# VHH binders against q9y6x5, part 146

Target 1, 379 residues: q9y6x5
Amino acid sequence: LPPKLLLVSFDGFRADYLKNYEFPHLQNFIKEGVLVEHVKNVFITKTFPNHYSIVTGLYEESHGIVANSMYDAVTKKHFSDSNDKDPFWWNEAVPIWVTNQLQENRSSAAAMWPGTDVPIHDTISSYFMNYNSSVSFEERLNNITMWLNNSNPPVTFATLYWEEPDASGHKYGPEDKENMSRVLKKIDDLIGDLVQRLKMLGLWENLNVIITSDHGMTQCSQDRLINLDSCIDHSYYTLIDLSPVAAILPKINRTEVYNKLKNCSPHMNVYLKEDIPNRFYYQHNDRIQPIILVADEGWTIVLNESSQKLGDHGYDNSLPSMHPFLAAHGPAFHKGYKHSTINIVDIYPMMCHILGLKPHPNNGTFGHTKCLLVDQWCI
Below, E stands for the ipSAE of ESMFold2; O stands for the ipSAE of OpenDDE; V2 stands for 0.75 times the mean of E and O plus 0.25 times the DockQ between their complexes.

## First folded at step 7 (VHH)

Design wa16 (framework vhh_5j56_2)
Fold by ESMFold2-Fast, scan of step 7:
Structure wa16 (fold): chain B 379 residues (1-379), chain A 127 residues (1-127)
Amino acid sequence: as target 1 above (379 residues)
Amino acid sequence: QVQLVESGGGLVQPGGSLRLSCVASGFTFSGSDYYAIGWFRQAPGKEREGLSSISGSSGGYTSYSDSVKGRFTISRDNAKNTVYLQMNSLKPEDTAVYYCAAGEYIRGSDWFTYDYWGQGTQVTVSS
């Protein structure tokens, strides 16, 4: 009986939501499992980069998904925020579902995790759903549980992605307690449905389940805008990504563009690529542009217009508002154990250990997650 | 195919009320939390303004622009596949063509893209 793992992501689930709202179903899950209170994600704190870091164990500069919008100067290719399916963007790393299929002659299954509908190193998840935001959580869950129970070779690694609370976090902002309480209660109910479905199908006792997220959310405001058009004319640069981390490709001398930007706003840091703080691990990739602008928490970079977003992410990964959590249950995990913090890149080597896979070289540290696991000694 | 049809516009006196309806076809509200329905307006010589939106399978998640908050109420009837905008305390500056729009959350853009628009319904607030 090979070990099985289901990895679930609720996009934009800020860690401190667990302390400010009630989650009866999630708390029951944690009572017989483990909780990591904070997961320190990678910079930039965006959806595609962090989802790919979870399944590769790599910083963004190493796996190549450095933003939700990217430009490669060598090939002249653009990665759109529409979830580009060109394997070129994804081929700088080997995600765990590829390793699972190639090392163990096992199947993988995916309900819309970023990258799972793309052939990466000529390997696509054995079972997958093309990304479509209109497909319900229940339909995604039905497919994943069917594949976990009825596949040959057996599905040993499965992923399930859900867009909330990120969509509502952007629309209402995390400080809108009325709307956010409804969204978060619905998510807790979906976690209840997940557990109930796994129990009804006889999967619950022998399946390892990880519930996590890629980032958090912070409150934005019309009073906290940085108008880039007030700093520099469009004729001097090409904009690759806007907010809250702007990626600037100069059309003139880089130093001249930098000089026009460097003192434009007290609420934005302007970096030449080589001056990006080492702690971000966001420098050594051709898809990282020559000048990067980093807005302060809660500030939005705009082009002579208002922003409709009341919440956002992408900010400095040292900010607790950007941190998700991790909860897990199953035969690999201790029961009733709480851990303070891990790095998001640590999830990959832990998952490889659970599945018996040899990890590709990665930035995670297995020692950081050892205390979660029953087959490891925690000193 | 997604189609939206507005109705309920017309002429009303200042301080009066109107209820706009937006009937959707080609999709159902009860099936997806990620179909957001928004109400927008455009007055002559002005840019299009977002007013209100509703999302969530049970019709619970709402937003309002400051210009209409407290005066307008958005609601949803899933059985009729219809979104309503109840407009109270109408002012002459509310005179505009009112549009409903439907869109889906786009994960990479971190926003709702409103790709489906109704034809609009005229609201005139005048004595």
Scores: ipSAE 0.361, ipTM 0.687, lowest interface PAE 2.1, mean pLDDT 90

Design wa17 (framework vhh_5j56_2)
Fold by ESMFold2-Fast, scan of step 7:
Structure wa17 (fold): chain B 379 residues (1-379), chain A 127 residues (1-127)
Amino acid sequence: as target 1 above (379 residues)
Amino acid sequence: QVQLVESGGGLVQPGGSLRLSCVASGFTFSGSDYYAIGWFRQAPGKEREGLSSISGSSGGYTSYSDSVKGRFTISRDNAKNTVYLQMNSLKPEDTAVYYCAAGEYIRGSDFFTYDYWGQGTQVTVSS
């Protein structure tokens, strides 16, 4: 029987939610599995970049999905719609489902993970759902479990994506205990449904399941706004992405635009592309704009308007508020083991090991995750 | 395809109450947590202000702006595909055109995008 893996993402699930709210179903999952308390994600701490880093093991500058809104200066293409199916954006890396299908006589299945409805290097997930936010968690789960149980050649890698708690985190902010308690309880109930469905179908004992997320969430406020219109006139630049990392494409001399932006607010850093801190690994790609603005945690960059967002992400990846967690259960994983921290790029080589795949060159370190695995010696 | 129709506006005295209704067609509130209905208002010479929203397949997730918290209550009837805004203790400064809007969250949008708007209903708080 070939090894099987289901990778589940709950978008925007901040790691410390686990300590501040009750998760009886997730706690039962972890009791018989493993927990990584913090996953250090890649910069920028946004949905599309981090979801692609999980499945490629690469920094954003290497895999090419550098933001949720992008512009490629060489081809003049724009990416700003989650339903954009142009393979151009995704072709700078090889995600794990492509490797799974090409190295072995195996299938992949996907319920709405970013990139799975796009042919990448002429290969699309064997089974997939086109992105539609209106499709329930139950319908996504029903399709994934059907494909895992009844496919020939066998589905050995499956992904499932869910938009919460990110949507509510943005709307209410993570400090709204009343609303976030309700949202997170519902997510815990969905985890309970997932486990019960897998048990009912006879999949649970032989399936490796990873539950993780792409980023966290931090509290924003109407009192913490940076009005970009007070710094620079619209005629001097094209805005590619706004907040909390603004991507600026100058229409005039780059130095002149930089001089108008620098020192405009004590609550953002202004970088020429070549001056972006090396620790971000966010420099060597044509989709990274000539000037990048990075807001301080909890600050929102706006264009002469108020912001309705009470929560946001995209901030510095060293911030604990930006970190998700990782929990896993299955025959590959120890039972009752707790680990402090891994890098989000480490997930890819670990998943390749579990599936018996040769990983493409990547930025992850297998040694960081080996203590989670029963077939590895943890020194 | 998505259409929103507001009703229940009118003239009321300070301290009075009104209940606004927003009937949605072209989608249902059940089955998706990613549709939100929001109430907004705009008074002459002012920017559009968000007041309240309701989301979740059960209608369990509500939010309010500070200017209306404790005075306004949002609710919905999933069977009637209708969202209500109960407005109590109305003040002259609540005078505005009130809009309901339907928004959808999609992965990577970083917020609910309100793409569908009703025509608005006038609320006037005056003696």
Scores: ipSAE 0.424, ipTM 0.724, lowest interface PAE 1.8, mean pLDDT 90

Design wa18 (framework vhh_5j56_2; at its last look DockQ between E and O 0.09; V2 from the best seeds 0.00; counts 0 for: pae O 12.2 > 2, placed apart)
Fold by ESMFold2, look of step 8:
Structure wa18 (fold): chain B 379 residues (1-379), chain A 127 residues (1-127)
Amino acid sequence: as target 1 above (379 residues)
Amino acid sequence: QVQLVESGGGLVQPGGSLRLSCVASGFTFSGSDYYAIGWFRQAPGKEREGLSSISGSSGGYTSYSDSVKGRFTISRDNAKNTVYLQMNSLKPEDTAVYYCAAGEYIRGSDLFTYDYWGQGTQVTVSS
């Protein structure tokens, strides 16, 4: 009777999509479980950092995945969404699937959650798929359910990642109701397929399922561009990441680079690393570059080129547009309960509790999620 | 191996029309919201210019730059894994090498990037 948990992420699922679009299958899932209407994620509000924060309970400065694009000056290593396999980047934290599968008679399975195809602390997910964006949701789901149903030692923790609605949110923007309605209907159908598959395999009653996301999406436009080429010559810095949080490694005196950038646009904040607001918890890691540029909501930093992007994320984590949701169903969860807000780092200690794992030191607060769980006194 | 092959370029008088083809191989274009094919051009001594794109989604969503909007039309034939650029009302300023490119969405990408490029086809608009 070991407790089992499936963690599902639909990338870029903005919390208010639930109110502004129809989700019959997801709403049925919520009615029989719990909903957290807004999850306050971590800054920067990007894919790799927030997925790792979910599974470690740590702020980005503490787990070391500080952006989707990173550079380490000492080792000369680069990290990107297509170059993410080096354990060097991931080894500053221990994700929940590593802790889980090191327990007696337990294993972990993964369908493309960031980091699950990397040997973190020499430990790779017991069953996993190498990342490949061309693999259908159906194939990902088939592998996950096969592993949940047929593995020895049993799979007690599984992850499943899907790239939508993030990809379409970038392409169309969240305000394009026609295109986003079609995209979000496809996603709701996938949630329906997920639930149906779990029921058909006899997993539904005893499997805890969390459906969540890493961040939201805000509308962009060609009228809201910040052109760095107009403010500073490329030869004065190395660009590690561009938009909406640019990571700037000066090639000349840092103060000189800062002075050239600080008046570049009224729609962008320029921070020396030591001046990054404390509420971001985004300062104490060598992978955070000496200067960062933070665009205002809906503004795009460019290098004098047009942008094909109509939606983006990565902005200030206080913005409601950056917040995802969390829904959950299963024997550990209440039925028909709605909760307003948690922090994304709170998900980790909750998952550890459900699985009977001792959490590593983390930034989450178990008390914030107690009211979701049937075995806890809600305070 | 991913390959893109352009065809249909040539010499055209001002005001004329051409249809360019881009045949893709080594990947499945249709039915994926993660892939797009775009058309670009580059005249001697000028920067490469993006012209139009079409997504791999079943809706086939398109975009156009202001320089060609209303004159050029992008389309696709999924059975042939081919994308077309219909170019009408051609001007001498449209003279360039035309390239098709394919973008692959990778988990965590913030923008479609065009990682695969054809060899190009010459279009010359002259009397």
Scores: ipSAE 0.012, ipTM 0.390, lowest interface PAE 8.3, mean pLDDT 89
Fold by OpenDDE, look of step 8:
Structure wa18 (fold): chain B 379 residues (1-379), chain A 127 residues (1-127)
Amino acid sequence: as target 1 above (379 residues)
Amino acid sequence: QVQLVESGGGLVQPGGSLRLSCVASGFTFSGSDYYAIGWFRQAPGKEREGLSSISGSSGGYTSYSDSVKGRFTISRDNAKNTVYLQMNSLKPEDTAVYYCAAGEYIRGSDLFTYDYWGQGTQVTVSS
C-alpha cells in the first residue's frame, strides 16, 4: 500500500508556546514521534504565502502567493482572503496535493487548507471542503479521516487546517497568559481528538501525520504605531497591503514616493523592489509592488486609524516570534527525536519523499530533514 | 486594494432612524468566510467603540454591542457588495462619526481584526 500522509496546520502557533504552556496531548504526540523546535518560515510571514510554501517548497517570489492581499497590474486582478478562488493566483506553482492527485491509484483530500478548493493546473483535490470558519474542527477531522479510511482510489495525502491560535493571538496578543492559556488548552484538546480519532479508525500506526503551523505571533501595542499619513498623502499611492509589510503602488514617480517614505519612521525599513534584501527571496515576482515597507517587530503600520490587533505576524522571517514548530509521527519518522531548526520550504521535499513523489523544482533541502526519517542516514 | 465608503449619515431628531451603508471595492463580502465587516463610532473626546459586525460566511455571524442591541441591525447585500447598519430609536448619545471596517473574522469572538477602514460618516442626533 502506498504511504499516507496527513498534514495539519494550526494557524499562528508560535514555536515557543511549547515551552511556555502545557500540551499533554501534543507532548505525547511528540514523544512518539519527532519535533522540530523552530521552523524558519518564508517572508512575508503571512498565512496564504506560508501555507503555499509548505506544499510547494518554494519561496513566495517563486510560487506567486506573495501576500494575503495582492494586485496584478497587468490583469488588474486583486487577491484577498475574500477573493482567492481564481486559479490565476495559484498556477505559478504545483502544490503537492495536485502532484499526488495525478498519480495512479491515488487521491488527495483537504479540509480548508489554503488553495485546496481551487482548481490548480485544472486539477482539484478529489475530496475537499470549501472554506467555512464556522465548521468545527470535529467536522473537518471527521471528513478527513473518513476520506483517508474509505476512499477509492485511496486518499494518500490529506490536509487539515484550523484557524487557532492565530485568531486569538490577534485578539488578545501572545503575551496575554490568561486568554492564551485557555486557547492553547483547546488546541491541545483538538490534537487529542485527532489522535483518538486516528486510533479509533485504525489509522494511527500506518498514517504519517505532520502537525505544524505557518507562522508565530508578536505582541503589538497602541504605543508602537507608524502612521503613513504623517509622511505621505494618500493621493500619491495605492495601498495593496498594509501591516506589518506594506505594499505600495505609486501613483506618482516612484522615487518621489520612496523619498517621502524612506525616513517615515526609525522602526520601518523602506525598500525599492530591486533593493529588497536577498535573504527574503522576495523580489522576483511581478506581484510584488514597487515599494515595500517592513515594520520592526511589534510595530504596526497604520493610516489614520488605530490598530485593532494586539498581536500580529508578517514580520521578518528571522525573528523567533514569527517561527512555528513542526511535529510528526508515523512509520516514516523516528520516535523520540528532537531537531533544532529547519526551513519551512524543506517540508515539501520531505513530504514528497515520504509519499514516493517526484518533487517539482523547489527551494527546499531534503538533507535538512534526513534526521527525522527512519530510512535516511543522519550524521 | 480594499476600499470602504460609508454613506447615509446626517442630522436626525431623537427617536429617529438612519440607515448607513458601507460599500466595498476590491473586496467581496460573499467570497470567503475569512472576513467580517464591522461598524464603529467615535464621539468627540471618547474612545472608538465597536457597534456591530457581520461575517462573510453564509448566514454570517452577527454581533452587537450592548449599547446598540435591539436598536441597530446589521445586514448585507452581496449583490451590491454593501453592508448596512439600520439605526432606530436614535439618541443624542449616538452622535458620533461612524466608521465601517473590514478585517479577518475571529471565530467565536465578538472582536475582529480589522485591516481596512472607511473615512467615516457623521451622525448627529439632536432636537
Scores: ipSAE 0.000, ipTM 0.308, lowest interface PAE 12.2, mean pLDDT 92
Fold by ESMFold2-Fast, scan of step 7:
Structure wa18 (fold): chain B 379 residues (1-379), chain A 127 residues (1-127)
Amino acid sequence: as target 1 above (379 residues)
Amino acid sequence: QVQLVESGGGLVQPGGSLRLSCVASGFTFSGSDYYAIGWFRQAPGKEREGLSSISGSSGGYTSYSDSVKGRFTISRDNAKNTVYLQMNSLKPEDTAVYYCAAGEYIRGSDLFTYDYWGQGTQVTVSS
């Protein structure tokens, strides 16, 4: 009876991979559903920020997860990939699973989506798995489908997160055709497994499924390093985040730190917080540090060392290499429709519409996604 | 507790071959795409150098540094929970302590972090 939605993320799935590799299972999914060829993500183009933007419809400055590494000067708290459980970091927004549980007598389920193992506004996903990278896709899928098929009140919103192709994108780089071909083939097989599991359980025909990602990937090189130690001595600042967007907290006068950095490398831009380009929507939050360095695509900021990364993301969100895609199938979606571009913040109001939820104030525009939906008139 | 034990080091003449083994305990190579095993070396007075890595549940994803590509081959035996480094055409410059390390990818880390290290095995290439 109530509409149901499963939101799936394959971390770091660059939109352009769809043109350079074959995805028979994903193409069968798209043939009877919709494809958005490019999703313009939020700046910075990182995992935690963009995953939270998908489920809140907010720019990073508004939802408060502004990087994968953060520091709050007032509370002295630190956030990282291994220290992400304090609700303080997540409480500046209301994610869709919280709205789903509070507006209607409905449950949410989560397999590893960032934030779902944290109580946000005193509300945690009804069913969830604590983050553990060692848990297989199969086990995550088994739990999600069990909860979708066997819950009271019913699970109407479910999330499923997988770390590839981001892990291999970083380790081998997106231009390593042999390793990337194997990784992407494995992902396509996992999509096939997902569809088969949903069909076997009788869920496929009545479930809305969105497959998307948080960002893309670009090739890096040991020939494209910016040595920050050549610009400024470490005694003048505290480093909050390094690459490709460095977050600098000055220990001395901010203008003096800025002057030491601003002309150090032709391959990075140096911004005082108030001078960050308006198009980034990356200024109005205390977690954004007083000086931000933005490396050019494919350049890595280092501290007098080599980099182990052959691929990275976090770069300017106008870069096509940073864009993921969105594919969807289900009763809410047209069949065989292709759309060029949406903003990643547009996903949230679309999902609220599908679930019959009143969205919290957000930066998305429902009009951008209405051509995907059967109950909307496109033109 | 994750433990790694290296073996197979020793003295070999230039042009010779050695096969290093790394036995892992406290985790398994099957079932997870997010564990990587890397081989590293450190010669006296020099920084630690990464040589090769293997990852993926099948062991299908491999990498090599330019200094050893074509001479060294990484492989694994999932049943024995062991990673091998086959070292061919050894040179005096290959003399170092060789370490295996286990790393894990974590959501948002943007790299494999090698937090678990073996004690090392000495390789000496000399006539």
Scores: ipSAE 0.603, ipTM 0.816, lowest interface PAE 1.1, mean pLDDT 92
ESMFold2 (binder alone), look of step 8: mean pLDDT 79; pTM 0.806

